# VH-VL binders against Vitellogenin-1 (vit-1): the designs that were tried, part 5

Target 1, 170 residues: Vitellogenin-1 (vit-1), of Caenorhabditis elegans (p55155r1310to1479)
Amino acid sequence: SVCKVQKNQIRTFDDVLYNTPLTTCYSLIAKDCSEEPTFAVLSKKTEKNSEEMIIKVIRGEQEIVAQLQNEEIRVKVDGKKILSEDYSAHQIERLGESDIVIELPEGEVRFDGYTIKTQLPSYSRKNQLCGLCGNNDDESTNEFYTSDNTETKDIEEFHRSYLLKNEECE

## First folded at step 19 (VH-VL; from p1 with light chain Y100I)

Design q4
Fold by ESMFold2 at other seeds, fold request of step 22:
Structure q4 (fold): chain C 170 residues (1-170), chain A 119 residues (1-119), chain B 112 residues (1-112)
Amino acid sequence: as target 1 above (170 residues)
Amino acid sequence: EVQLVQSGAEVKKPGSSVKVSCKASGGPFSDYAISWVRQAPGQGLEWMGAIIPIFGTPNYAQKFQGRVTITADESTSTAYMELSSLRSEDTAVYYCARAKYRGSAFDYWGQGTLVTVSS
Amino acid sequence: NFMLTQPHSVSESPGKTVTISCTRSSGSIASNYVQWYQQRPGSAPTTVIYEDNQRPSGVPDRFSGSIDSSSNSASLTISGLKTEDEADYYCQSYDSSNHIVVFGGGTKLTVL
């Protein structure tokens, strides 16, 4: 299953489509919310009125951040800028001029600066998922669980619960 | 503006444990790496471990593996470090510090917490 | 896995230039960025150089950082030395193989 995120729209792992404008604060896109998390995917807008995103992928003991800069994908691993010839040493693959794939423990994230596609194995429920991409439980009526695992029908409450609000973003 | 405020000094007996808190305000917390660094009297800085609160899985220096537990509470913007099986050589000032990325510079430090381990 | 070695102390007169070295024991110094911190007695450290050679806002340009791949070392250079620069200085890097932060042993700078 695939979760697709762009500026104002998300299609979840359970194929539920809704509008959720991202902000300049990070939002939790998808995370292994088991007792021993193995990955997290976060994203924010580069600027308030931009469609460009910054993605942060935390997997195991590494932190990968990517964004477009001057129409080219730039990648940091644990804060160090790396060149495309070094991507494979970090389980990152370049697919085109501005398109990369970042491996996850059981899946991958594809990113081109404007669209995030998170692909995970089919509905196994081995890793309890949380975030704006939903819980991958093959049940559309229970898709909107807040970060405290409370079901809500309010999309704004759902979105707010995964927003990493702080004084330096809006 | 950004501030890391730590809990107060503690005096502990050998074999006990200590838990130090670090409350962040005025800036990002959940996606930053929150590290614990200690400094024994007259000695250098020693990194103990870190956590990215939104991720939740900490990583530790090998020396402290099995004795240190680092946690975070996003709702209170507070990180914790617990050190168990205390010895006299654990007497130190314990700092929390944050970095934007795991390998980045620490841009803000807490005021430090003196932990004294005495027989 | 690697250590960062600094001189234990250095001293120099006001107005002069001092350089503090930071030598990496194994693997390349260029593999990860080097940071430098200043610490006065009783205070937490503050950053004076990050990402090898960048200065935070408020740090004067008489502080500079450099990398020398041939000696596998980083250097902090303070020109126009002032008595207020008297402090301990630590270099720091990241071990990407073991996923840990590594500090140098520290250098006590005395301004006479």
Scores: ipSAE 0.863, ipTM 0.926, lowest interface PAE 0.6, mean pLDDT 90
Fold by ESMFold2 at other seeds, last read:
Structure q4 (fold): chain C 170 residues (1-170), chain A 119 residues (1-119), chain B 112 residues (1-112)
Amino acid sequence: as target 1 above (170 residues)
Amino acid sequence: EVQLVQSGAEVKKPGSSVKVSCKASGGPFSDYAISWVRQAPGQGLEWMGAIIPIFGTPNYAQKFQGRVTITADESTSTAYMELSSLRSEDTAVYYCARAKYRGSAFDYWGQGTLVTVSS
Amino acid sequence: NFMLTQPHSVSESPGKTVTISCTRSSGSIASNYVQWYQQRPGSAPTTVIYEDNQRPSGVPDRFSGSIDSSSNSASLTISGLKTEDEADYYCQSYDSSNHIVVFGGGTKLTVL
């Protein structure tokens, strides 16, 4: 199961495609919403009118942040800039010049500055997934569950429920 | 203007627990690391643990594992620290502090909450 | 994992320069950024240096930070000392292996 975010669109784990213009505030893309969360994937735009994104991946006791800078992916682990030679020590793999793969406890996230691909095994829905990528329940519907786990037909309400609004962004 | 406002001072008996709150306003909360740091009278700073509210799984210093519980409520932008099985050595000022990343500097601190553990 | 060792106290006259050291016991001081906090009596700490040598807005440029890999230490330097600089100073780093924040023991700066 793969969720893809690019060009203000999301194709969910359940293969539902919709427009969701990300903002300069972080949005929750995918998260283990079980009683003991093991990962979360967040993203925001670098600037209001850009297609470039910043990704934040929280996994276990590490926090990984990545973005393109000068056509090169730059990575911070727990706030420290790291060099590509150190990526493997942090379960990160560089693919090509601007692609990275960040390992998750059960899956991975691929990011190139413009596209986020979150790949989880099909059985991960037992972990109560939440976020803009949906719950991976093998149901292709136009219905969505907000962050308080209520069903809605309103895409804007769905997106808004996973938006981390604050005074320093949109 | 970013502010972290903590709950008021507490006087507790040994063996009881205390729960301190930290309400954030004026800036990011849910994706920041919210740490708890204590300082016994005349002593240095001691990190207890942290939470990133959107993630929800806290991490703790080994010394406090099993006695401390750190939680957050995103809807109220409030973090909590509960310390159980209190001893007189737990008498300290307890601070909340936020950092953009887990390993980055604390850019804002709460005013501190004095917890006194005495018979 | 590692400890950060600071001198217990330091004193100097107004207008002079003081340097406070912060030595890491194991592993490289350069493995993670070093922060410095100032704490006046009865108050919460405030950041005076982050990421080894950066100043937050409002911190005067007479505060500077540096790293010396050969001695495995960080330093906070305060030039042009003022009486308002009298405070406790803590260095801090991050232990990425154990995922914990580590503070130095603190240094009491007395402005004579």
Scores: ipSAE 0.864, ipTM 0.926, lowest interface PAE 0.6, mean pLDDT 91
Fold by ESMFold2, last read:
Structure q4 (fold): chain C 170 residues (1-170), chain A 119 residues (1-119), chain B 112 residues (1-112)
Amino acid sequence: as target 1 above (170 residues)
Amino acid sequence: EVQLVQSGAEVKKPGSSVKVSCKASGGPFSDYAISWVRQAPGQGLEWMGAIIPIFGTPNYAQKFQGRVTITADESTSTAYMELSSLRSEDTAVYYCARAKYRGSAFDYWGQGTLVTVSS
Amino acid sequence: NFMLTQPHSVSESPGKTVTISCTRSSGSIASNYVQWYQQRPGSAPTTVIYEDNQRPSGVPDRFSGSIDSSSNSASLTISGLKTEDEADYYCQSYDSSNHIVVFGGGTKLTVL
């Protein structure tokens, strides 16, 4: 099961396709929303009118941030910039100048600066996932669940509920 | 302007617990690391633990594991630290502080909350 | 776990230069960034150096930070010492192996 974020479009784990513009505020893309979360994937645009993204992956006790810079992916682990030869020590694989894979407890995130692909086992954490990628429940619906588990057909309300709005972004 | 505003001073008896709040305003909260740091009178700074609110799983210094609980409420931009089984050695000023990343500098600190544990 | 060791106190006259050391007990000082905080009596700490040698906005350039790998230490240097620099100073780093924040013991700077 794969969730794809590219440009202003998201295809969820349940194959629901919708348009929602990401902003310069972080949005929650996918998260283990069980009682003991093991990962979270966040993303934001680098600039208001750009399609380039910054990704933040929190997994266990590590925080990984990546973005495309000068045509190369640049990675920080817990705030420390690391070199590509150190990626494997942090369970990150470099697939080229601008493409990396970040391992999750069960699954992975692929990122190239413009596209985020979050891949999880289809049986994993049914109805315990949250975020803009949906809950991976195998059911096709016309309904979205906000961050407080409220059903809505309003895509703007759905998107807004996962937006980490603050005074420094828009 | 980013601010971290903590709850007021507390006077507690040994064996009780205390819960200190830290409300953030004027900047990011949910994706930042919110740490708790204490300072006993005349002593240095001691890190207790942290939480990234959007993630929700805290981490703690070993010394406090089992006695400290750190939580966050994203809807109110408020982090909490609860310390149980209090003893006189826990008398200290308790600070919250935020960092952009887990290993980065604390760019803003709360004003501190004095917790006094006395019989 | 590692410790960060600072001198208990240092003193110097106005206009002079003082250096406060921060020595890491095990593992390399360069394996993570070192931060420096200033704390005046009755106040919360404030950052004067981050990422080894960077100054936050508003911190004068007479504050500088450095790393010496051969002595496994970091240093905070304050030149042109002023009376208002009298404070406690703490170094801080991050333990990547245990995922914890480590502070030095603190240094009381007295401006004579």
Scores: ipSAE 0.856, ipTM 0.925, lowest interface PAE 0.6, mean pLDDT 91
Fold by ESMFold2, fold request of step 22:
Parts: structure tokens; C-alpha cells; sequence
Structure q4 (fold): chain C 170 residues (1-170), chain A 119 residues (1-119), chain B 112 residues (1-112)
């Protein structure tokens, strides 16, 4: 299954489409919310009025951050800038000048500066996923569970529960 | 104003455990790496482990694996470090510190918590 | 699985320049960024250099950092030494292979 974030819209793992504008604060896109989390995908806008995004992918013991800079994807691994020739050593594949794939323990994240596609096996960690991409429970009707696992029909409450608000972003 | 405020000093007996808290305010918490670093009297800085609160899976230095537990509570912006099976050589000041990324500099430190292990 | 070695102490007079070395035991010093911290007695450390040679806001430009790949070391240089610079100084780097933070042993700077 695939979750797609593009143009302030999200299509969840369960094929539910909704509008929720991202902000300059990180939002939790998708995460293994089991008792032993193995990955998390976060994203924010680079600027309030931009469609350009920054992603942060935490997988195991590594932290990968990527964004467009001067029409090319720039990547940091654990805070260190890396060159595209070193991507493969970090399980990152360059598909084009501004397009990358970051491996997950089971699945992958594709990113081009504007669109995030998180692909996981459909059977993977059923009902243990959380974030704006939903819980991957094969139900398109009842997909909105807040970060405390409470069902809501209020999209704004759902989005707000995954927003990492702080004094330095808006 | 970013601030990391730690719990107060503790006196513990050998064989017991201690849990130190670190409350963050005035800036980001959940996506930053929160580390615990200790310093025995007259000694250098020793990294114990870290957690990124939104992720929830900590990393530990080998020396402390099996004795240390690092956790975080996003709702209170508080990180915790628990050290078990205390010995006299665990007497130290325990600091929390935050970094934007796992391998980046610690830009803010807590005030330190003195833990004294004595009979 | 590397260590960072610093001299145990250095001393110099006010107005002079000191350099504190930080030598990495295995693997390249350039593999990850080096940070430097100042610690005064009874206080938490504070960052004086990050990412090899960058200064945080509020740190005077007489503090500088450098990397020497030939000696596999980093250096903290303090020019125009002031008595208030008397402190302990630690270098720090990151071990990407073992996913741990590594500190040097620390250097006591005495300003006489």
C-alpha cells in the first residue's frame, strides 16, 4: 500500500483522500507505532507559502533529512551532508536529479521535494501504523484515529494530533 | 528561550535505581535527539544514550546497555533516564542535552542532576 | 569504535594564543563533524564550535576550529586569550558505525 502527500493533500494507505495543509512545523506522516518502532516519516514545509517540503525519515539507528536546494535534492544522514555518490552506502537511491528513494525496514519512501510516497506491504504491521497516512486497517470509512488512538470525524482534530507544534514554527 | 530543566539531586544506596527527568520548554522537543551525558567528580563527559521522542526507540552506549532506560513523554515535553543496579562509581552529575540531529552539536544542556551512590 | 585524545592540560598568558588538539584513534577525523564545548567549574558545558569551524551566536570570533586530515585531528584555537577563558574544553564527534556520541577526555586550560 502507498500513502501520497502532495499539494496539501494526503491519500492514505487505505485510499482515503483529504486536504490538510502542512505547516512549517513537522507533522507525523507515517510511523511504526508498535511497541518497538522501526521507522518514522515526518515532513514540514520549507516556508509558509511554499509547496516545497523537507522530509525526515528515521529508520532504525539512522536519521535522514532531505529537501530541494537549487533544484537538486540535498541529503543529511545523522546531521552530516552526504554527496549523491555516497547515497547507495546509506540505502538511498537517486532516480533523477531531484528524485530519491529511501529504504525502510519493509518498504520505501520516495521524495522529489514536493511529493512524498510512502510504500509499505499491505500486510505489514496491520493496525499498528499511525500518522496522517492512517493505520492501514483496510477500512476506508473509519480511518481517522488521533495520536492517542481515539477515533474522530474531525479532520482538523486528526491533523492537529500529529502536528509537532513549538515556539519556532507556525 | 529554550530551557532544559532537570529533577533535583538524589542520594541512593548501592543496588538501587535512579530516574532523572529533563523537561524541555521554549523550543522543539519531539524531533530532536535528547541525550544523557554523565560526569563523575573530576572526570570527563561520558555519553550514555539518546532518544528522539517522536520515534521512541532509544540508542545506548555499550557500557550502559542493560542498565539504562531512556524514555520520553511528548505530552509533557519530558525525557527520562533510569539507571539500575547502582554502584559507587555511578556517582556523577547527569546532564540531558539536545541536538537537532543525532550527530550534531548539543545546543542546550540541562543544569545537571547530582546522583550520589553511598551506603 | 574510536577514541578522541586531547592533552590533559595547557596553559598560556593573557593575550596569547592557545591551540587544543583532538586526535581520532581510528577512521578519519573528517568522517563526521567535530564539536567543541567549554565547561566552567560547577556549570554545564556550552558549545563554542560546531560542524568543525562554525561559531554559535554569542561566541567571540577569537574562538576558531579546524581539521587537519594529515594528523587525523581537530583543533580549537583561542586567540587574544582572556582570564575568563580558563575552563575545561571537550571535543566531540559521532561514530556512524556504532551510532554513538564520542567525547574527548577534556583539556584543562589555565590562564596565568
Amino acid sequence: as target 1 above (170 residues)
Amino acid sequence: EVQLVQSGAEVKKPGSSVKVSCKASGGPFSDYAISWVRQAPGQGLEWMGAIIPIFGTPNYAQKFQGRVTITADESTSTAYMELSSLRSEDTAVYYCARAKYRGSAFDYWGQGTLVTVSS
Amino acid sequence: NFMLTQPHSVSESPGKTVTISCTRSSGSIASNYVQWYQQRPGSAPTTVIYEDNQRPSGVPDRFSGSIDSSSNSASLTISGLKTEDEADYYCQSYDSSNHIVVFGGGTKLTVL
Scores: ipSAE 0.873, ipTM 0.930, lowest interface PAE 0.6, mean pLDDT 91

Design q4
Fold by ESMFold2 at other seeds, fold request of step 22:
Structure q4 (fold): chain C 170 residues (1-170), chain A 119 residues (1-119), chain B 112 residues (1-112)
Amino acid sequence: as target 1 above (170 residues)
Amino acid sequence: EVQLVQSGAEVKKPGSSVKVSCKASGGPFSDYAISWVRQAPGQGLEWMGAIIPIFGTPNYAQKFQGRVTITADESTSTAYMELSSLRSEDTAVYYCARAKYRGSAFDYWGQGTLVTVSS
Amino acid sequence: NFMLTQPHSVSESPGKTVTISCTRSSGSIASNYVQWYQQRPGSAPTTVIYEDNQRPSGVPDRFSGSIDSSSNSASLTISGLKTEDEADYYCQSYDSSNHIVVFGGGTKLTVL
């Protein structure tokens, strides 16, 4: 299954579409919320009124951050800027100057600066996922689960529960 | 202003455990790497492990695997380090420190917590 | 695993220049950034150089960092030494293969 984030919209793993204007604070897009998390995907806007995003992917002991700069994807692995020639050594595939695929333990994330596609096997992680992409439970209802696993129909409460607010972003 | 405030000094007997807290304020917490670093008297800095609070799975130095547990509570912006089976060699100042990325510099450090292990 | 080796101590007079080395035992020094920390007695460390050669705000430009791939080392250079610079200095890098932070053993700088 696929979760797609673009143009201030999210289409969840369960094919639910809603508007969620990301901010310059990170939001949790998708995460393995089992007892032993294996990955997390976060994103924020580069600027308040932009559709351009920064992505952070945490997988095991690695942390990958990517964004467009001058129409070219720039990648950091564990804080180190890496060149495209070295992407394969970090399980990252460059599909073009502005498009990459980052491997996950069981799936992948595709990112081009404006669209995030998180692809996971539809049969894995049922009800163990959390984040703005939903829990992958094959329910396409308007029900949302906040970060404390509380069911809500309030989209703003849902979104805010995954927002990493702090003094340095808005 | 960013601050990391740690719990107070502790005196422990060999074989017991200690849990040190590190409360962050004034800046990002949940997506930063929160590390624990110790320094025995007259010795250098020794990295013990880290956690990115939003991720929740800690990473440990091999030397401490099996004895250290690092956790975080996002709701209180607090990280914890618990070291078990204490020995006199564990007497040290224990620091928490944050980094924007796992391999980045530590931009802020806690004040340190002295843990003394003696009979 | 690699180690970072620093001289145990260095001394120099006020107004002069000192260089503290940090040599990586295996693998390339350039494979990850090197950071430098200053630690005064009784205090937590503070960053004086990050990402090989960058200064945090508030750190004087007389502090500089460099990488020498030929000797597989990093260096912290402090020019115009002041008595306030007397401290312990640690280099630090990251081991991506083992996912650990590595500190050098530390160098005590004495300003006579």
Scores: ipSAE 0.865, ipTM 0.927, lowest interface PAE 0.6, mean pLDDT 91
Fold by ESMFold2, last read:
Structure q4 (fold): chain C 170 residues (1-170), chain A 119 residues (1-119), chain B 112 residues (1-112)
Amino acid sequence: as target 1 above (170 residues)
Amino acid sequence: EVQLVQSGAEVKKPGSSVKVSCKASGGPFSDYAISWVRQAPGQGLEWMGAIIPIFGTPNYAQKFQGRVTITADESTSTAYMELSSLRSEDTAVYYCARAKYRGSAFDYWGQGTLVTVSS
Amino acid sequence: NFMLTQPHSVSESPGKTVTISCTRSSGSIASNYVQWYQQRPGSAPTTVIYEDNQRPSGVPDRFSGSIDSSSNSASLTISGLKTEDEADYYCQSYDSSNHIVVFGGGTKLTVL
């Protein structure tokens, strides 16, 4: 199953499409919310009126951040800029000048600066996933659980619960 | 204006545990790396471990593996460090500090919490 | 696992220049950024150099950082030394193989 974030829209793991304008604050896109989290995917816009995003992927003991700069994807691993010849040593694949794949424990994230595609096996961690991509439970009517595990049909409440709001972003 | 405010000084007996809190305000918390660093009297800085609160899985320096537990509560913007099986050599000032990325500089530090272990 | 070794102490007169070294024991100093912290007695550390040679806002430009790959070391240089520069200084880097933060042992700077 695939969750797609593009153009202020999200298509969840359960194929539910909704509009949610990301902000310059990070939002939680997808996370292993089991007792022993293995990954988290976050994103934010580079500017309020831009479709360009920054992605942060936390997996195991590494933190990967990527964004476009000068029409090329720039990658930091644990805060250090790395060159494309070193990507494979960090389970990152460069598909072109602006397209990368970041491996997850059981899946992958594809990113090109404008589109985030998080791909997990359809059986993966049913009801243990959280974030704007939903819980991957094969049921579209139970898609919107807030970060405190409260079911809602209010998309703005759902989005707000995964927003990492602070004084430095809007 | 970012602040990291830690809990007050503690006096502990050998063999007990201590839990120090670190409340963040005025800036990002959940996606930053929150580290714990200690400094024994007259000694240098020693990194103990860190957590990225939104992720929730901490990592520890090998020396402290099995004795330290680092947690975070996003709803209160508070990180915690618990050190168990205390000995006199654990007497130190314990700092929390935040970094934008795991390997980047600590841009803000808490005021420090003195933990004294005496028999 | 690597260590960062600093001199235990350095001293110099006001107006002069001092350099504090930070030598990495294994692997390349250039593998990760080096940070430098200043710590005055009774206070928490503060950053004076990050990412090898960048200064945070408010840090005077008489503080500079550099990397020397041939000696596998980083250096903090303070020119125009002032009495308020008297403090302990720590270098710091990241061990990406073991996912840990590594501090140097610290250097006590005495302004004569």
Scores: ipSAE 0.867, ipTM 0.928, lowest interface PAE 0.6, mean pLDDT 91
Fold by ESMFold2, look of step 20:
Structure q4 (fold): chain C 170 residues (1-170), chain A 119 residues (1-119), chain B 112 residues (1-112)
Amino acid sequence: as target 1 above (170 residues)
Amino acid sequence: EVQLVQSGAEVKKPGSSVKVSCKASGGPFSDYAISWVRQAPGQGLEWMGAIIPIFGTPNYAQKFQGRVTITADESTSTAYMELSSLRSEDTAVYYCARAKYRGSAFDYWGQGTLVTVSS
Amino acid sequence: NFMLTQPHSVSESPGKTVTISCTRSSGSIASNYVQWYQQRPGSAPTTVIYEDNQRPSGVPDRFSGSIDSSSNSASLTISGLKTEDEADYYCQSYDSSNHIVVFGGGTKLTVL
């Protein structure tokens, strides 16, 4: 199962496609919402008029941020810029010149500055994933559960519940 | 204007617990690292642990593992630190501070909360 | 696990220059950024240097930071020393192996 974010669209883990024009505020893309979270994937636009994104991956005790800068992916781990020769020490892999892969406890995130692909194993309906990528339950009927786990048909309410609004972004 | 406002001073007995709050306003909260740092009278700064509110799993300095609990409430933009089994050595000013990333500088600090563990 | 060691105190006359050292016990000082905080009595700390050598807005340019890989240390240098610079100063870095924030022990700067 793969969730894809690009060009103001999301295709969820359960193959549901919808428009979501991300903003310069972070949105929660996918997270382990069990009682003991192991990862979270966040993303925002670099600016309102851009399709370029910044990705933030929190996994266990590490925080990885990546962004395309001057046609090259730049990576920070816990706030420190790292060189591609050090990626493997942080469970990050460079694929060719344009892509990176960030390992998750049970999957991976691929990122090239414009597209985020989060790949996780498939699960039964008891799965505890949350975020804009849905719950990965292998059904396409409705994955619009807000951050408080309330089902909605309102895509704006769904998106708004995962948006990290603050005074410094829009 | 970013502000971190902490709860007021506490006087506690040995063996009890204290819970200090830190309310953020005027900027990002949920994706920032919120740390707790204490300072005993006449001594230096000591990091206790941190949380990134949207993630929800805190990390702690080994010295405090088992006695400290750090939590956050995104809806109120408030972080909490609870220290249990208090001893006289826990008398200190407790600060919250935020950083953009776990390893980056603390750009804003709370005013500090004096916790006195009485005899 | 590493520690950051600072001198306990330093003193110097107004108008002169002081340097406060911050030595890392194991692993390279350059592995993570070093920050410096100023703390006046009764106040919370404030950042005077971040990312080794950068000044936040409002910090005078007589404050500077540097890294010396040969001695495995960071330094805070204050030139044109003023009486208002009298404070405690802390260096800080990050231990990425143990995922903890590390502070130096602090240095009391006295301006005589």
Scores: ipSAE 0.844, ipTM 0.921, lowest interface PAE 0.7, mean pLDDT 90
Fold by ESMFold2 at other seeds, last read:
Structure q4 (fold): chain C 170 residues (1-170), chain A 119 residues (1-119), chain B 112 residues (1-112)
Amino acid sequence: as target 1 above (170 residues)
Amino acid sequence: EVQLVQSGAEVKKPGSSVKVSCKASGGPFSDYAISWVRQAPGQGLEWMGAIIPIFGTPNYAQKFQGRVTITADESTSTAYMELSSLRSEDTAVYYCARAKYRGSAFDYWGQGTLVTVSS
Amino acid sequence: NFMLTQPHSVSESPGKTVTISCTRSSGSIASNYVQWYQQRPGSAPTTVIYEDNQRPSGVPDRFSGSIDSSSNSASLTISGLKTEDEADYYCQSYDSSNHIVVFGGGTKLTVL
């Protein structure tokens, strides 16, 4: 199962496509919402009118932030900028000049500055997911659960519930 | 302006617990690392643990594992630290502090909460 | 696990320069950024240096930070020392292997 974010569109784990313009505030893309979360994936736009994104991946005890800078992916692990030769020590793989794969406890995230692909394993492990990528339960009719676990058919309400609004972003 | 405002001072008996709150305003909360740091009288700073509110799984210094619980409520932008099985050695000022990333500097600190443990 | 060791105290006269050291016990000082905090009595700490050598807005340029990889240490330097600089100073770094924040033991700066 793959969730894809690009060009202000999201294709969920359950293959539902919808428009949700990301902002310069972080949005929750996908998260393990069990009682003991193991990962979270967040993203925001670098600027209001840009298609370029910043990704934040929290996994276990590490926090990984990546963005495209000067046509190369730049990575911080727990706030420290790391060089590409050190990526493998942090379970990060560089596939090309501007492509990376970040391992998750069960799955991975691929990012190139403009597209986020979150890949997770089979359905039997998925009924505790939340975020803009949905819950990955192979049932499209219950895909839109807000952050308080309330089903909605209002895309704007769904998106707002995962938006991390604050005074420093728009 | 960013502010971290903590709950008031507490006096506790040994064996009880205390829960200190830290309310953030004027800036980011849910994606920042919120740490708890204590300082016993005349002593240095001691990191206890942290949480990134949107993630929800805290991490703790080993010496506090099993006694400390750090939580956050995104809807109120408030972090909490609960310390159980209190001893006289737990008498300290307890600070919350935020960092943009887990390993980055604490750019704002709460005012501190004095917890006194005495029988 | 590493420790950050600071001198217990340093003293110097107004107008002079003082340097406070912060030595990492194992692994490289350069493996993570070093931060410096000032704490006046009865107050919360405040950042005076972050990311080894950067000053937050409002911190005067007489405060500077540096890293010496050969001695595996960081330093906070305060030039043009003023009486209001009398405080405790803590260095801090991050242990990425154990995922913990590490503070130095603190240095009491006395302005004579």
Scores: ipSAE 0.862, ipTM 0.924, lowest interface PAE 0.6, mean pLDDT 91

